# Ledger of designs, part 7: VHH binders against Phosphatidylinositide 4-phosphatase SAC2 (inpp5f)

Target 1, 352 residues: Phosphatidylinositide 4-phosphatase SAC2 (inpp5f), of Danio rerio (Zebrafish) (Brachydanio rerio) (a8e7c5r167to518)
Amino acid sequence: YKIFMDSDSFYYSLTYDLTNTVQRQGELGKSDQPLWKRVDDRFFWNKHMIKDLVDLQAPQVDFWVIPIIQGFVQVEELVVNYNESSDEERSSPETPLQEPTCVDDIHPRFTVALISRRSRHRAGMRYKRRGVDTDGHVANYVETEQLIHVHSHTLSFVQTRGSVPVFWSQAGYRYNPRPRIEKGERETMPYFASHFEKEVETYKKLVIINLVDQNGREKIIGDAYLKQVLLYNNPNLTYVSFDFHEHCRGMKFENVQTLTDAIYDIITDMRWAWVDQAGVICQQEGIFRVNCMDCLDRTNVVQAAIARVIMEQQLKKLGVMPPEQPLPLKCYRIYQVMWANNGDTISRQYAG

## First folded at step 22 (VHH)

Design l2 (from j1 with Y57W)
Fold by OpenDDE, fold request of step 23:
Structure l2 (fold): chain B 352 residues (1-352), chain A 121 residues (1-121)
Amino acid sequence: as target 1 above (352 residues)
Amino acid sequence: QVQLQESGGGLVQPGGSLRLSCAASGFTFSRYAMYWVRQAPEKGLEWVSVINLEGDWTYYKDSVEGRFTVSRDNAKNTLYLQMNSLKPEDAAQYYCATDLYKWSGDAFDIRGQGTQVTVSS
């Protein structure tokens, strides 16, 4: 399939549904319906345009409407070579990726795709849009899918990010203003429940990774989130708190491994989607919902760390990687750049 | 039921050769990477070799690199290990393994009884 970019933020395909994960596509099955009728509504950015076209009652509407997502797409081909040193030019996530060079087929190869799709609901800038609304939608909701393709096998791992689903606000644009709770606990309960009922319906089980500071100005939001989780009391929700700033001060992002190690069994039990030519081999049995205050940098780092653990498990499962080894350094560097680009793009979209 | 049956072990002199076989049944063999692992007396279980689903990529432990060759026949649901230039330190119980249920990539499902390799003068 071919993916097109209208800008750094908008993506579409004539042959591939960018609004649905590999797992959801499998569940939907083969259909003769046009793409725009099979989309996940949450991520159909240009849905508002359909109304005008449909009102024309033209038979060509099915050919004119192409679903567009707002988000991020990057595809890379990686080579597994443990004898190759990392290129100095790719040592920094700020350095643009060079075009892939033709490499000998002696080493294992796999294709990685990163797809982030932003919800069309509650669009707006980060200091204007926080928390949940009366429809159960949260600010800065993004579904991120990591895809691996090897031979005829496609593997997928999906995560989400979204604002803390309580009514809260943070005024100001250029400073770190104090967050405020806008509604009481009892008043918030139905809307919190509404949000997670929809999430559970979609993803079966949710593991909440809350990265909000456990001290200082952010604490009030973290406390409110935990309280709602306890009140809601759903067995399909697991709540994990990790104070990112406490553990990763001084840009020590490697300390995120403390989190991934702690939740390793949860990661392993969640599985991932795996399909081949014959059909579905396994399914992802839940999802990580990761958040901080704005669901940007901290969230992106943690999602990347979790996804890396999964990638290594996936590649080992396929025999692309050997046991007891980490991802090759060159692969890891490319991987880091991809996720950094993802984070930067989402940040720009949320900042306006 | 998943079954793995190893064969081909025996007694050889240093520098000798053996060819191990593993017959697999009870699962879609061609969908899974396969492993050879071994356990020597008073030592823990260690992986020896890995082969991917299609059989075009292989990995070896450093100590056996260049001497052992793993291969597979997906049509016959069979895994092979050609062992050349055998050394006394290669003596162990050899098992065919896969990862069907653990999913960590670093643990193995051993279902067979293994085959004994002895290297002695």
Scores: ipSAE 0.886, ipTM 0.964, lowest interface PAE 0.5, mean pLDDT 92
Fold by OpenDDE, fold request of step 23:
Structure l2 (fold): chain B 352 residues (1-352), chain A 121 residues (1-121)
Amino acid sequence: as target 1 above (352 residues)
Amino acid sequence: QVQLQESGGGLVQPGGSLRLSCAASGFTFSRYAMYWVRQAPEKGLEWVSVINLEGDWTYYKDSVEGRFTVSRDNAKNTLYLQMNSLKPEDAAQYYCATDLYKWSGDAFDIRGQGTQVTVSS
C-alpha cells in the first residue's frame, strides 16, 4: 500500500484504510463499498469537508473522496542482527538515522509501522480542551497502532490515549496552572459512563494506566478519575496508577520498566491481532488506555514501553527473535526514534 | 488435541551424531515457530534451538552453535534436529516445543514425552 503525507499531520492512502486497525478491518471483512464508507468515523478527519460532496449523492463521489487522518505514520524496515557491535557513535540523538546498509539476506527482517489516529472530536489546544464533554468525548484522544509485518504475517497492537474523562480545566499555557474540577462527582457520572461504554463496546476490555501525579497539583484530577472508576464499577475496566514523575524523575525513562514488569501478565494476556493469508489467527482482547495530564510526553513514553514488550513477544512468536533476548540495539534505537517522532507530532498537533 | 512426538534419541559416544525428529499434530504447524528444548538431570529446562515459521531463520544456544542444525518440513508437520559432535554435557531429555498458549516468547508448550539423548563418558 502507498501512504501519502500532507504536511506533518495529515495522512491518506488510496488503497489502505488508515482509520481502521488490522483487527477492525478483519471484522469488517471484504466489502465492495468505497473506502470512505468503511472508515472509523472517529478518525475520519476530513468528514466535515466532504459533507457537501457526499450530499450530492453523485456516484463519482466514491472515487473522489479519500479519508484523511490527522496523526502520525512512520514505516521502517528492521534487521535482527545480534553480532553488530554497538556503534558508540550513533548514541547521539542528533545523528540522523543512516540509511539501512545492505544487510546480508541471512538475518531476519521485519517491517514495523506506527500509525496514530487523532479523534476529530473535541479538537483543540491542550489548555483550551481538557476532560470529557456531554457526548462522552475526551480531549486529545489518539489511537496508536503498532504494526509488524513478516513474510505473509501481519501483527498489530493498539493503544489509546485520552484526557481524564471528568470535567476539568487548566487555565493558561505560560506556566503549569493548577487544574480544577468543573463539575461535581454525581453530575460527572453519566458522562464518564458514556465514555467508557463506548470504549468497552469498541475494545472489549480496558486497562487504564493513569500517569497523573499522586501528589501535588495533579492529585485532584487523579482522585476524581479513581472515584469515577469505582462508582462506575465495570468488570471490563481495570485501573492502574503509576506516578511517572516519582519513578522517572530526571528523564529516567528506563524506570518505566517497573510499570511494564508489574503489568506483564496483563500485557501478555491481552495478546495482539495476528493475520495471515488464511485469515485472523489471534485478536487483541483489550486495550491499554494511557493518560497523564495532557497525554503527551509521559503517555508516549509509557505507550512505547508497553509496545516494545509486545513487539518482542510478537517477534519471538514468529521466530524472528530468539528467546530470552531483547531487541538488538540497532533495532531498539530506530524503534525509539519512531516513537519519539510519534510523540513529538502528537504534541505539536495538540499544542495547535 | 495438540500433539508433539519426539524420536531419534539414543546412546552415542562423545563426538557422535544423532538426528532427532518431532511429529506435530492438532494445530497448524506452519503458523508457529518451533523450538527444541532439553532438560538434563538436576538442571532446568533450557532452549536449544529455534526455527521460524518458514524455516529460513534459525537460532541456537551458544553451547550448541555450529554443532546442531534445526530444520522443518511443513508439509510433513515435522521438526528435525541434527546433532553433531555430541558432548557429555549434551546428554538430556530433548523436547520439541512451541508457543501456542504462553505468548511471552520465553515460555514453551511441551506436549511430548521427549527423547533421551545419552552421551557416554
Scores: ipSAE 0.884, ipTM 0.964, lowest interface PAE 0.5, mean pLDDT 92
Fold by ESMFold2, fold request of step 23:
Structure l2 (fold): chain B 352 residues (1-352), chain A 121 residues (1-121)
Amino acid sequence: as target 1 above (352 residues)
Amino acid sequence: QVQLQESGGGLVQPGGSLRLSCAASGFTFSRYAMYWVRQAPEKGLEWVSVINLEGDWTYYKDSVEGRFTVSRDNAKNTLYLQMNSLKPEDAAQYYCATDLYKWSGDAFDIRGQGTQVTVSS
């Protein structure tokens, strides 16, 4: 049983650890421990506000300490019905039906949820909003988990976003400020490596999706990223670049399919987490790390596109969807709204 | 050793009925959506039905909907296809199948050797 509350970007549950993915909870195993003892520290936002209480190690403190995340939570129930998007939507309504009773509804249904967890590192107003710091943390780091629940099955797919981990800024007095590199590539290397050592420890393999433009003002940042990836030379990193503005000019976000088609095998081989009443069936093998300059709109569109490919694979694997068809149009519309709400919420938290 | 073994094919008259079975072994049957696919002479594979893990949701190709019924018995690791009101256009080699390894949703990477269904006047 879960309880979620939207308190202007902060969320908690009395019975579920919102700081951990389904996969990480499976790795921790079964426990009667209080939620705060099992948290992912990156996303434990009320840690320092209650330090004296948790340091007491008193049993009653467990009841007063509930892990809180900053981020986004939305849950929707969807019905797989391909007739909702047919010619009937274009026809004039003939007669409103009486209050319908769905006693014989045979259409498959499932729950979809999005949980975004914003890292508490670099959260203060004195921190730069771009790049990496000397602790190896990056600006605007968010872990987004897409969950599917159907019958007794829980499926999960996780992605991260985060700033390009070099030292750079983009603060302007005027519109369209030019980004600046603040340290050379040799000085940056240890901190770039520090960041990705932590990421590889957590996720094992990373596929970087770099959405910065390959021309113009953004080129200096994209070039710096690629140089650091090559210098770091870690076999657990895969680097992919996609010039979002070149392919999606005029808000033609359908052209993101060019990217998902090109990396389709990588998406398919990564798989997802799958848990049922018998335990852990499958685990996600790695993670996508997606960025643009600020890790907001472009990043959100691409993450939604990748997660849609996975969602359709998940639903077809369970037989909830038939083969060789996309999601029904009504399901897809709700999916788009969920991801748009996610992007809007992350953007508000980033801007202040 | 993963195996799918179809049975129950044969010769029937138009309008007749036939019941296919598929015995599965070597994998956890209840964790896989199962498919019936068919191949007529000189044609590619065509899916005809799918059933989810629990057996409570099914899909059918339009050409067979209302005439064919897919079911499964997870305790016996067996998939069934009840075919009623058979037409000459239904004549084909029928296979049971699943996506055991790829999990892409569109790959039937495991299927049996099939069972022939023949419909003649």
Scores: ipSAE 0.663, ipTM 0.892, lowest interface PAE 1.1, mean pLDDT 83
Fold by ESMFold2, fold request of step 23:
Structure l2 (fold): chain B 352 residues (1-352), chain A 121 residues (1-121)
Amino acid sequence: as target 1 above (352 residues)
Amino acid sequence: QVQLQESGGGLVQPGGSLRLSCAASGFTFSRYAMYWVRQAPEKGLEWVSVINLEGDWTYYKDSVEGRFTVSRDNAKNTLYLQMNSLKPEDAAQYYCATDLYKWSGDAFDIRGQGTQVTVSS
């Protein structure tokens, strides 16, 4: 499939439904239906622009309707090379018979892609858009899919981010204004439940990673989240809290490994989607739902860390990487840039 | 029933060669990276070589690189290890292995019964 970028924010493909993950594509199965009839409605951004056309349900119009997402797409080709100076001379010593050297024939190669899909619900301004609404939608909801393609294999790992689904605000022009709870605990319960009913229907199981500080001005929001999770009492939800600022102070993002180590078995048991020429080999069993206050910087760092654990497991499972070693340094540097670009793009879209 | 069966071990003099084979059954062989691992007396299990699903990419532990060659024949569900220039320190029980269930990347949850490689003068 081909992916086209019309601007910084909007993406489409003539033949591939960008609104759906690899896993959802497999769950839908084979179909001759037009792409717009198979979309994930949450990410179908041009729905209202073409509403009159799709409401007519004319067969010839169906194939002119191309789903468009708002979000982020970046694709990189990576090489598994543990020699940090692999671009230095590879020619053999001067010999009578010189074999051609081709670095591309020596090292494994794979494609990695990030696709982030912003929900069309609750699109709005930063800092003034928080929490859940009466339709069960949350602010800054983004589904991020990390794809790997190697030979005929397509691998996929998906995460979501979204605001704490209670009624709250953090409005003001000052730095880091104090958040306020806008509705009581009992009044919030049905809307919290409405949100997670939709999430469980889509993803089956969720592992909540709450990065909100457990002390200070953020505590009121973290406490409200935990209380609602406990009241909802759904066996398909797992709740994990991690005080990001306590563990990662001083921009020491390597300390996020404390979190991924602590939940390593949860990450491993979730697995990932794998499709080859014969079809679906396995599926991701649930999803991580990650949040901080605005679901931007802290959320992006944690999602990148979780996705890196999965990427290494995927590559080792297929024999693209050797056991007992991390990603090559150059691969990891490119990986970090991809996730940084993802975070920057989501942040710009959130701010307007 | 998942089964891995190694063969081809034996006694060889230093500098000699052996070719190990591993017959696989009970799972889709071509969907699993395959490993050769070894265990010397009173030592832990050590990976020696890995080959990807398609057989076009291989990795070796530094101590055997240049001397050992791993290959696979997906049509015959068979994994091979060509061992050249054998040294006394290569003596071990050799297993073929894969990560069939856990998928953590560093676990070998399935292995065969092994085949003994002995290197002595």
Scores: ipSAE 0.720, ipTM 0.913, lowest interface PAE 0.9, mean pLDDT 83

Design l5 (from z4 with D102K)
Fold by OpenDDE, fold request of step 23:
Structure l5 (fold): chain B 352 residues (1-352), chain A 121 residues (1-121)
Amino acid sequence: as target 1 above (352 residues)
Amino acid sequence: QVQLQESGGGLVQPGGSLRLSCAASGFTFSRYAMYWVRQAPEKGLEWVSVINLEGDYTYYKDSVEGRFTVSRDNAKNTLYLQMNSLKPEDAAQYYCATDLYKWSGDSFDYRGQGTQVTVSS
């Protein structure tokens, strides 16, 4: 498939549905319907722009309407090579040239694609748009799909981010204004439920990763979120709290491993989507919904960390990576850049 | 029922060669990376070699690199390990294994009964 970029934020394809995950595409099956009729409406950014065309009900319209997503797309080809010393380590004369361990100079190769698709609902700037609305939509909702392609195999792992689904705001011109709850607990309940009913319908099970500070100014929002989860009492929702600032103080993002280690079994049990020429081999049985206050930097770091664990599992499952080893350094660096770009792009879109 | 049946083990002199085979049944063999693992007396289980689904990517433990060759025939549901230049330290029970249930990538959660490799002068 060929993906086109219109500026830094808008993406479309003439042959590929960017609004649907590999898993959803598999579920929809082969269809003769035009792309715009098969889209996930949440991510059909230009839907409002084509309304007049669609209303014409002309068959020709089917060929002219191309779904556009707002979000991020990057594709990279990676090589699994453990002998490649980082350019920085090559400068140290003392590092013995590790002999290429692969008898056959054939290094495994795989393609990685990162696709983020932003919801068209509750679009707006971060300080103006927070929380849930009366339709159950949350601010800064983004679905992110990590794809791996090797030979005839396509593997996918999907995560979401979105604002804490209560009525809250963070108004002010000052840097880091104090958040406030806008509606009471009981008043919020039906809208909270509405949001997660739709999410559960779509993704089956949700593991909430709440990165909101457990102390300080953010605590009120975290407490409200937990309370709603408890009141809603849905067995398909799992709630995990991780104080990102406490654990990663001083930009120690490596400490996110504490979280991924703690939820490792959950990650493993969730599985991921796997499609080959014969069809669907495996399905993702749930989704991580990750949030902080603005669902930007902290959220992106945690999503990247979870996705890395999955990538390693996926590549090992395929025998593309050896057991008991992490990603090669070069692969990891490229991976980090991809996710950083994803985070930056989403941030720019939300911040305005 | 899932089955992995190893064969080809035996007694060899140092510097000798053996070819191990593993017959797989009860699952879609071509959808699984396959492993050779071994357990020497009083040692833990260690991976020796891994081969991807298509058979074009292989990895080896450093100690066996250049001496062992893993291969597979998906049409025959069979995994192979050619072992050349065998050393006394290669003596172990060898198992054909795969990640069947956990899907963690680092687990050998299913393996056969094994075949004994003895290296002695």
Scores: ipSAE 0.910, ipTM 0.974, lowest interface PAE 0.4, mean pLDDT 92
Fold by ESMFold2, last read:
Structure l5 (fold): chain B 352 residues (1-352), chain A 121 residues (1-121)
Amino acid sequence: as target 1 above (352 residues)
Amino acid sequence: QVQLQESGGGLVQPGGSLRLSCAASGFTFSRYAMYWVRQAPEKGLEWVSVINLEGDYTYYKDSVEGRFTVSRDNAKNTLYLQMNSLKPEDAAQYYCATDLYKWSGDSFDYRGQGTQVTVSS
């Protein structure tokens, strides 16, 4: 079980390593070592705060050092119920709707959790932190894990977001500032490669989903990204562009389905992590890397859409949902709120 | 090596009952949601029921709900369908099925040979 601080930014658990995905924890195996010795360093935010204690190498201190992430955690228990008629028959115009007090033991239920882990590298505010640095780290790098738990089964799907890994800025002294490329194409190549070498080492294959506008002010950044992907020429990278504003004009976010339909086979072939009492059943084969200019609103909408496709596949694979139907409307509303809360939290941490 | 073998079909009068069985082998049965799917003459495949891994969550197509009951015995690797109050429109070849390969959620991409259910008026 996870214990949460009364903070909208930092999270910890006494018994679970929030820095690692279900999949990475399976790869590490079982250990009686303290949690902090098994962490993913990218997301170990209190590492430097406790440096003196860790340097002492005292065994007693090791069990008091609890890894803390910056990011987001939300957990919801959902019920698969397609029937709404009983709500209306119990309602009257004079009586407010009351939440049912009866136990619902007939309908399938599952737990969904969303865990976002912000990288401690290249942290900072939106207009001071853009693109890549000379260590190959990018601004606003967040790993988001969507978990499903039902009976003894734990399922996981992971995505990343991060700034376009070139050297760029967007100055704030004019209304609607234009982005600028700060280093040339050839000068950028080794740092772009440094970033993706680390990403390929970690995730094996990446599918880049670039959401920047293909016309107008954002074009210079999108063009730079594509050029670097082509120069890097790594068979483990797949590049996909989707002009979010063109397709979702007028707040028609249902048109994100155009993207998920187009990449449906890529999503399905990537699969997801699955563990049970006997151990690891399968693993996610690769990862989606999603960006817009700031990796906030557009990125969050697209990641939610991809994760929804996977969640429906997971629930149907387990028989928790019936075939040929979407999530119940109540489940989908809660799902949307969870992802909206994720996006708002990431936005406050990056954009202010 | 993967096998699904249905049995228990036959001829029954309207209002009668049949119990279908499906013996599974060659895969870890308890890790797969199982389906009953049917095909009537000149019709496409139609899912009839679904049961989850543990056997405690079930779904039925509207036309059979209340009349059919799925169950499974994971210790025996066997899926069952109890069919009561059979109607002429229930006549079809019945298959047990699962999603072995694609895991896309709607594919149920492997099925057995099937067993014929015939209902005469």
Scores: ipSAE 0.725, ipTM 0.914, lowest interface PAE 0.9, mean pLDDT 84
Fold by OpenDDE, fold request of step 23:
Structure l5 (fold): chain B 352 residues (1-352), chain A 121 residues (1-121)
Amino acid sequence: as target 1 above (352 residues)
Amino acid sequence: QVQLQESGGGLVQPGGSLRLSCAASGFTFSRYAMYWVRQAPEKGLEWVSVINLEGDYTYYKDSVEGRFTVSRDNAKNTLYLQMNSLKPEDAAQYYCATDLYKWSGDSFDYRGQGTQVTVSS
């Protein structure tokens, strides 16, 4: 599939629907309809631009309109090799040149793709747009899909990020301004419900991972979020709080493992989408909705950590990597770069 | 009903060879990575070898690397383990296994009844 990049932020394909996940594509089935009629409307960035063309009711419009997403796309080919010493050990002159491993060692290979889709709703700068609106849309909503391809197998895992779905604001450009609640609890209830009704309809079950600080200036937003979850009382919502700053202070991102270990059973039970030539083998039964205050760096780190656990499970399920081992170091490094690029790109888009 | 039936175990002298077979039924065999696991007396269950769905990727425990060869025939729903240069330390109950229910990749949550391998001079 040829994916074209117009800029660092906009992606399109002539043959692949970038607005829908592998699972949604399977559900939609084979259709003779043009791509722009099969899109997920949330992620159809150029919808407003095609309105005039569609109004012309010209048959040629079906050939001229290509759905564009705003977000991030990166594809990498990875090799599972546990014998590759870290480049740092090769630079020591005293390490005898390990004889080139016989050319005949066929190492497993797989392709990884990371696709992030930004919602076209409530697009704007982070300090100007926070929380939920009267339509149930939240600021900085992004769907991220991690894809693995091996032989004829395609596996996917989908996560979302989005602002805390209450009415709140954070005024000021220079300093970490104090967040403010803009509407009362009772007034917020129907809009909170509207947001999650749509989410549940789309993804079946949601596990909320709230990374907002449990102390300090951010606490008011976290408390408001929890209160709305309790009031809404939907069995399809699970709420998990993890104070990222408390656990990962000093750039100790490895401590995110505390979270992934704690929710390991939830991760495993959620499953993932798996399709082969014969059809659907497995479906993802829910999603993680991850947020912090701005849904940028902290959120990206946690999403990457969860997705890594899934990737390892997927590769082990396929027999592409051995049991009881982590990803090879080289694979892990490439993986980290991909997610870092994803985070940086989304941050730039939200900063404007 | 899902079934895994191991065969081919027996008594061999050190340096001898055995070929284990596992007949699978009751599930789509070609959609599952397959494992050989073993349990020696007074030891825990350990994985020995893994083979991917297509049969072109294999992994081995370090202690059996170069001596054991795993293979599969998806048309026959059969898994194989060729064991050469057997050592006394290889003596164990050998099981054909797969991840049917948990899908964690490390659980081997389903296995057959096993076949006994004894290595004795």
Scores: ipSAE 0.909, ipTM 0.975, lowest interface PAE 0.4, mean pLDDT 93
Fold by ESMFold2, fold request of step 23:
Structure l5 (fold): chain B 352 residues (1-352), chain A 121 residues (1-121)
Amino acid sequence: as target 1 above (352 residues)
Amino acid sequence: QVQLQESGGGLVQPGGSLRLSCAASGFTFSRYAMYWVRQAPEKGLEWVSVINLEGDYTYYKDSVEGRFTVSRDNAKNTLYLQMNSLKPEDAAQYYCATDLYKWSGDSFDYRGQGTQVTVSS
């Protein structure tokens, strides 16, 4: 499918519904209906304009109305080659390559795509940039889908991020911005429940990865989250806490591995979506929901780490990668850039 | 009902050749990457070769590179290993295997009964 960008942050496709994951596309099945009638409403950013066109009651406009998302899209073709680690740093202008494409066909190739879909809810200048609202929507809610395409196979892994769903704020960006709980525990319960009832309906099971600091100024928010999870007492929620700053000072990637190693069985059991020409082969069994205070940098690092574990499992399951090896260095560098671009784009959209 | 059945092992001299086969049934063979693994006496399992679903991507352990060739025939649900220039170090029980249940990517959690390869002298 072709993907077109109206600006740095808005995306559409003439033939593909960018609002839905591969898995949701499979659940909808085949249909003759126009794309906009099958969208995921959370990510349908041009809904206001579509309402005006639908009021015209002209059925032919239905096929020209294209759903638009706000978020991020990047697509890269990668080659599994463990011998290229230093070639990108070399300067060899004397050897232009006109090698036959058959030589390049020896190394496995795959396409990776990253699609982030920002929820259209909680838009507006006067809304809190933290927590839940009275409709059960949270700030900075983004669904990120990592896709792999190789031969006729399409693979998908989806994660969400979103603010801690209690009523809270920070004083501002000034000298001492301390977070503050705005509503009591009892008053918050029904809105916390409302949010997660919708999430469980959509994703069936959620694994919460809470990255807020467990000491200091962030503790009040982490404590409130855990308390609401315990009060809600839904068996479809799993709660995991990881003090990111305590373990990962200096952005040491090895310390994020402590988390992914500890939850490796949870990651493996969640699986991922797989579709080919015969249809749906398997589906992802739940979703990771990751947060820090603003759901930006810490969240993006952890989501990239979880998605890398899944990518390696996917590629090894299909035999595109050998066992007992990580991604080739060149692939990993491109992967890091893709996720960095994702994080930067989400951050710009969050800041306004 | 899942079954992997290896055949083609035997006794050969150093420098000789053998061709192993693995007949698969009870699962959709074309949706699984397939492995050859081996176990020498008093050693753990060692992967030897892997082949992707379509058969066009292959990998080999360094110790067998250039000597062994893996292939598959998805129409016949059969995996093959051509072993050339055999060395005494290659003597082992050889199994075909796949990651049938966990899909963790670094394990092959199902294997057949194996076939013995013995290299003398």
Scores: ipSAE 0.708, ipTM 0.910, lowest interface PAE 1.0, mean pLDDT 83

